# VHH binders against TLD domain-containing protein 2 (Tldc2): the designs that were tried, part 8

Target 1, 198 residues: TLD domain-containing protein 2 (Tldc2), of Mus musculus (Mouse) (a2acg1)
Amino acid sequence: MEDTLSGEEGEEEEEEEPAPAPAPQDPVEPQLTEASQVLGASEIKQLSLHLPPRVTGHPWSLVFCTSRDGFSLRRLYRQMEGHSGPVLLLLRDQDGQMFGAFSSSAIRLSKGFYGTGETFLFSFSPQLKVFKWTGHNSFFVKGDLDSLMMGSGSGQFGLWLDGDLYHGGSYPCATFNNEVLARREQFCIKELEAWVLS

## First folded at step 17 (VHH)

Design w02
Fold by OpenDDE, fold request of step 18:
Structure w02 (fold): chain B 198 residues (1-198), chain A 120 residues (1-120)
Amino acid sequence: as target 1 above (198 residues)
Amino acid sequence: EVQLLESGGGEVQPGGSLRLSCAASGFTFSDYEIHWYRQAPGKQREWVSTIYSGGSTNYAESVKGRFTISRDNAKNTLYLQMSSLRAEDTAVYYCAVDEYDSSGKWTDYWGQGTLVTVKP
């Protein structure tokens, strides 16, 4: 009685080679509802690479710009009503310097600082520099009737704008460990745009 | 209720002058910044000028040196003195104000506008 040991050839489960990681999707160029008067296509493309993944592929909707809507922080707040999405603030000062901020949420009046660690400052000097949250504090965005503030430390703001959206300031702050965003610590605004990314 | 009423529009020749008025009511006029806007036929509305509560002013580049915004707080009236008028200044002109209420809501108020036509 020859016990024919039927060798169960264990079917080696061919470990399905993990599907090649999807080719890095060509950075989808942001779709703007209208042309920016602050940034060109190259700057937009560069800046888009630093946006949070959750807004990748979202259109940029121009909610406010000084040339259309006037030099008014109050007008900016009014036009932000009904928007909850993140906001990209783009500035060009009178020296032609381009800089701005990404806010994780809509710009609004607030009693204190609000936002999340997705908030950042940036400057094109002339290369793009992005200043991300350091984790030191949570002084992201604060807005009152007279000013908009982004980043804070030691009584200075990473970006400060007056109620007229005409004068601003930028100083190194602990929130973002930023450099001065403009060529000077104090600047005059030539154009400001607020884009909602939702 | 906030009300804004523009007046003073009309036809004028190129190089002419016109003074617009905006009568305001229903809010503390002196405490607010007030804006002039205009909308030309087939174009988007554009900002023209702002007078702030402190009396400082700002102007669109297209009207700078030609237009003067002013206010009379005693009369609750905003003015826009326009000089050296051009065909491209043809538009309906609006005054506007943004109010923040006790509920934490922003409301914008606009007049009905006044037509300015600059033609030969």
Scores: ipSAE 0.920, ipTM 0.964, lowest interface PAE 0.5, mean pLDDT 94
Fold by ESMFold2, last read:
Structure w02 (fold): chain B 198 residues (1-198), chain A 120 residues (1-120)
Amino acid sequence: as target 1 above (198 residues)
Amino acid sequence: EVQLLESGGGEVQPGGSLRLSCAASGFTFSDYEIHWYRQAPGKQREWVSTIYSGGSTNYAESVKGRFTISRDNAKNTLYLQMSSLRAEDTAVYYCAVDEYDSSGKWTDYWGQGTLVTVKP
């Protein structure tokens, strides 16, 4: 006997339910040319969601790290030669804290501050905090021969690195309205990595 | 012209010592930080140590407590005293310096290297 089960409530309930909106297309996960010694895969994925759209789809190329290239800001400047950026600086300090900055442009010697409002500071504590441009000033990045500064406004820097790339500091600043990025205002670097995202 | 020339490499037994030298010319030696690097066969070159112009020093974790970097500004010479040598220290050792030139460009200078072989 022919027994048609047309009109089943279960089938109509599934078909009558409005079709779900299509899922957003999966974001392209960043492709690193090698493993980071500072951030793991989860942290990299979280951070990537805050990067400007223009870096999407570009691999992250490690152009400098302190364990390979040396604890030297001058060495970092040398390794930046030929790159225009943008650059992601990833730091792990001797207390195990992870933090850093995204720079809209390559790290270089400069007479004054440079960069754009794409620049930001970040920290993991352990949850990610991203400190975007406040609009109060444009003091994004300044490279001196023996110091690197990111964010300023009242004589303190959001992130400050000595020429030895071992000593550094972090204070709240007007550019990013950031918290201190490390556990304390002054820190010692265990590893610093510079990645070019272009 | 900046020139760097390493010397002092050779064969040594495990646990032994060597002293490397890097003779420098063509720049005001005392104003510069200077580095040692090493490269084992088939491996990427890696940083070993830096001495900064003010005399402070830093070392890769793999060599801390065993290697000592120093400089003699009167002789324009950089040194690396290596002790408690291990098989993994076998490499060509290089000295290097970075200069910001009058054209506004960073240039790195390297010696040709000196081979250190730690016997099995």
Scores: ipSAE 0.822, ipTM 0.928, lowest interface PAE 0.8, mean pLDDT 89
Fold by ESMFold2, last read:
Structure w02 (fold): chain B 198 residues (1-198), chain A 120 residues (1-120)
Amino acid sequence: as target 1 above (198 residues)
Amino acid sequence: EVQLLESGGGEVQPGGSLRLSCAASGFTFSDYEIHWYRQAPGKQREWVSTIYSGGSTNYAESVKGRFTISRDNAKNTLYLQMSSLRAEDTAVYYCAVDEYDSSGKWTDYWGQGTLVTVKP
């Protein structure tokens, strides 16, 4: 399928498939209830072009951030109580890399994977890359007490976060056919934000 | 029922030290990560530090190197050793824990807080 979707203008690497990748939506002005410490205005606008239409026009409400609420996955789960999603997870690591995920549903403890194909992973390096659902499996989000996983297949997680919300990892996975989201497979989180888009 | 009670607050001079305690009951203390938060007058509550059940710790950037979180599982007590105190450390300090119950709900529990005042 679409193993790599380049965000770089002018690249001539394409295979003519009859079902073209969805184009980024025309610009829409997202409204945040407060400033992000992870993404600036330009990054927020770029990312908003890839959000599903049903969130267009809804403000982004910050429900969790590590500097305010603590480096704790259990705190994140607690702050998610009462929300159904969708959720944007925005991360900045200790190397300054910006990446994260859009989840169709709130982040919660679960017995197995949940979510829908609206879920995607993204990275800035420095150009935005969005890794949409491949259709190969439905392993979107899984919340354990001491780890959070998004995207899976062949024993690899697209995004993996430890319960301390400080250590994390990223590998290519079948769900999103993503690249490693950070500079390397293992990273340490500087700031994580969870935004509800409802 | 889960209960948390902070103590040890008071007035200190800049550069001084203070030790806060949080007495916990109503849950298996050693199984839980437990946190310190603080709220300065007119500001929103902010995270200070966490000690995880495995014994590792993490700190807000503003307190790293000055504050030390610890726990005594035999006494069900959490501590915060504060040193090199500054005026911006003036706040009500809270301990907190998150519990996942058998009904599938997260509940957070907080103490009433203990006031720390660092004189100008």
Scores: ipSAE 0.821, ipTM 0.927, lowest interface PAE 0.8, mean pLDDT 89
Fold by OpenDDE, look of step 17:
Structure w02 (fold): chain B 198 residues (1-198), chain A 120 residues (1-120)
Amino acid sequence: as target 1 above (198 residues)
Amino acid sequence: EVQLLESGGGEVQPGGSLRLSCAASGFTFSDYEIHWYRQAPGKQREWVSTIYSGGSTNYAESVKGRFTISRDNAKNTLYLQMSSLRAEDTAVYYCAVDEYDSSGKWTDYWGQGTLVTVKP
């Protein structure tokens, strides 16, 4: 009685090496419909890293600029009609300071503040500083015929622009806990651009 | 209905002067900011000047010190006095106004334009 020991060769399950983590996608440089007169390529690249993931890879479309369309908040509102997407507002003041805001939605006339916690302020002083929503209030964006306001607290605005888009102001506010975005609390606008990211 | 009608365009030599007019109707002229734009052949339209409702003014850097925007509210007429004209000022000049209606809609109104040609 020859006991044929059938050696069960255990099939070594080849552990499939976990697929290499997808190489960190090189930050997709935003495509602009035209050249910015406010920001250079370096500033655009830096700022793009702080945009919400939902707009990553979206083209930047120039909807308004003061050099083309004039120094008019009313004209800005008119040009924003038909757009619902988020807006990047870029400013250069008379001192050459670059700063601005990201709005989670289109810029419009409103009875009250609107927007979401994706809204933020920023300044290049000279390094990029980004001032995100603090959670203290929801005073993101408000627009009337005479002014555009972003961030609010204690009667001050993180960014304020007059109806002529010529004078502005920036103060620390509870919404963003921002520093003054310009070199001075009050500034004159040299150029303003509004880009839709959709 | 809002109407804008530009006039006063023509041919002028470099260094010359020209006065454009924009006759406005169909809105309360004094309550609006009004703009001049221009479009050169083969170029995009560009802003030239604005007069605000309060009477303050602003100008594109390319025309600053050479052009003067003004208004006569009694005549519902906008003016652009151009001096020291250059070849690069050759364009069709347009008057424009933005209106916000009670429905919450913006409408922009434009004239037909007037041609300014600066040539030797």
Scores: ipSAE 0.919, ipTM 0.963, lowest interface PAE 0.5, mean pLDDT 94
Fold by ESMFold2, look of step 17:
Structure w02 (fold): chain B 198 residues (1-198), chain A 120 residues (1-120)
Amino acid sequence: as target 1 above (198 residues)
Amino acid sequence: EVQLLESGGGEVQPGGSLRLSCAASGFTFSDYEIHWYRQAPGKQREWVSTIYSGGSTNYAESVKGRFTISRDNAKNTLYLQMSSLRAEDTAVYYCAVDEYDSSGKWTDYWGQGTLVTVKP
């Protein structure tokens, strides 16, 4: 692990104590229980730097992927039974774009929105962009029987997935002030993975 | 209670065809999407195809253009028409459904499987 010491003096009284250096990043890469088919090692490391500190040191366990488990939101909900989260959704669409979401809680059926401000959306286009909570509303995740929505406001969703986990959409929304995550607002999924980071 | 019963497996030559059936009971068949999976010896089970309640379909890349999933809601029966069979299609084939009950819990149900062997 590498430490950096750079002092920044306070504006109050002369003190010989150096200012604390910025905290070093986690010196180990995330441990995945199996290889991702969506992200490579470089993307995984870049994304991991934006995860909440509470997941540091926990392995990433693959709970669901479309090639193994099927293109089915209901199958995803079934595989989520018994997990409390948090969850990382990784998507690759038919255009080859990589994007997704971090959910503070497991993906589940819900009557309304749930989750916390730890929730974010992201895209690689080709550089990683992370869209964090704006504070404008608390519309983080909503799981319906035949759709999954993350981020909302003014009738649009930041990330929307159909029950077939093949069709999806992404629109700017008030929750995350995100850009469209894919090349276009509507996309078709090539592979979706759900990882539990608990 | 949910029951699924596969049939139609057997031995076939490469390039041959088979039609698998899955008889379903114990749930409202037309409301549910239903899947085919397969498991080859020594390998992890893998998804083959899904037919959704509205009638649309999706397939694993390895079987696209060769397999056709269909359903008959009047007979509560799921089908898989397999054509242009290859040695790598040798596996036990399962149908499966995920049910959401009134207690708020998901449960997956599986048939016992039907063996397909593609002889070299």
Scores: ipSAE 0.791, ipTM 0.917, lowest interface PAE 0.9, mean pLDDT 88

Design w02
Fold by ESMFold2, last read:
Structure w02 (fold): chain B 198 residues (1-198), chain A 120 residues (1-120)
Amino acid sequence: as target 1 above (198 residues)
Amino acid sequence: EVQLLESGGGEVQPGGSLRLSCAASGFTFSDYEIHWYRQAPGKQREWVSTIYSGGSTNYAESVKGRFTISRDNAKNTLYLQMSSLRAEDTAVYYCAVDEYDSSGKWTDYWGQGTLVTVKP
């Protein structure tokens, strides 16, 4: 009954000749090795448009997340061992706000600030805002035993995370000329994920 | 050398309680945050709780209000008091610590685990 159906004047039947083999399709969306608990597919796609070209085509590999690995900066540093980056930090706070950072290099303990101008901060409130390097200083990333800082100037940090990876803060800073990334300057983390994009 | 040894696991009825212990040696116990993890059959290992060196604590959502982490620095022992146990809590429980050594590297240390089985 419905085994031969398309209508004789159907366009598909006249197009019976095999089409030329299509060229390989370029991947247009990032490929994640597992699902994110912070960002959905729409947010991931929006954010990916702002990543530097050198990460295009590389899958995102989840190296750390607080619900699986624990609320601990020291644990994050441990899970970063053996990776060179770049790294995408995705945060969801207890108010449901989503924000984070792209780091040109892996997250590590450091004596001073490191990284390059590829580093940026971002927030969804609910529209994506990306805060790129201003060129006013080079204070991109600094890792201490009990704090992680991204962006600085005049004694304030664009993104600051406590060693417990539960408490954090965000202030406008000269490095990125960012807005406060969460709803308030101080926030509590519900989930933090670190993805390596290599 | 760092050593961690869990104990106190066993079989319990639903709604029951157990207290797990983790005996630690080979490091200055009071200076470290220490964690509990668990791994159910066929699942990946997941975080349960952390106690920080200053005494504050944090818990996975699935165990908040039912589990209590604590430490006795005089005995170098970490504890997990579990109450209102459910079938979903059946797992091997591990304690773990992360050390930053003089060579500039992070190393994690794990115990062998203790099995908790909650009857159906």
Scores: ipSAE 0.820, ipTM 0.926, lowest interface PAE 0.8, mean pLDDT 88
Fold by ESMFold2, fold request of step 18:
Structure w02 (fold): chain B 198 residues (1-198), chain A 120 residues (1-120)
Amino acid sequence: as target 1 above (198 residues)
Amino acid sequence: EVQLLESGGGEVQPGGSLRLSCAASGFTFSDYEIHWYRQAPGKQREWVSTIYSGGSTNYAESVKGRFTISRDNAKNTLYLQMSSLRAEDTAVYYCAVDEYDSSGKWTDYWGQGTLVTVKP
């Protein structure tokens, strides 16, 4: 008749929101479209456990790297054209330190800060540390013609990259409550990679 | 109408030298960083060197110490002085620039390339 079907299922469960420092629950190993020159398999697996669930199962596509495309922020912006993100930035500096950022959206020129609280900074020293959003401000990503900044507070940036994609800096900032990502506040980049995860 | 025109390619013996030129027009040359790239037969195009608008430079590891990029803003010309050439440097060499237009879109411009052949 017009009755509800027997065995009616209740409403679908709402997707859980990740906690500030959640234990990763993702079982799927990431699939890269090509080999990273910054991170090895162990680092890639460790980092993947902290990525938002919405990227699970999507391959990582390399859209930019400095050795192939050039040490140029403008080239990075050009290679980002047509991508919506999210983006994983992987850096190795001249001291051999590995660190970077996950951006909720593509890297682009912007008038002000953009992004969401999914954005985070990370470092290996050699243990992975992930610096999630603190909730103190929303200064996630800002792209200028000759600089890229991620995380801010009190005139300092969690990660700062010069337009030459060779010089950079890292300071603790209110957005992520991060440690300095490299060995020192100022660093020189050996390789930078940008991966799109959608 | 951005135009880039490479010249100076040719055949050289190992250990030899060549100077490439890239004549530029259709934009304010001094405001732009400009790049050299190369593409060997059967290989992906790869970055060689950049000169930034302020005059600083950077080089791929494979050419550092052997190649020198320079610019003459009065002549709107980019140069690549290549020395100690090796067989692996055989490639078509391109100059390139990136432009950000008023609609918020990046466009890259490339020359047609100049062939450098280093004899085995």
Scores: ipSAE 0.822, ipTM 0.927, lowest interface PAE 0.8, mean pLDDT 89

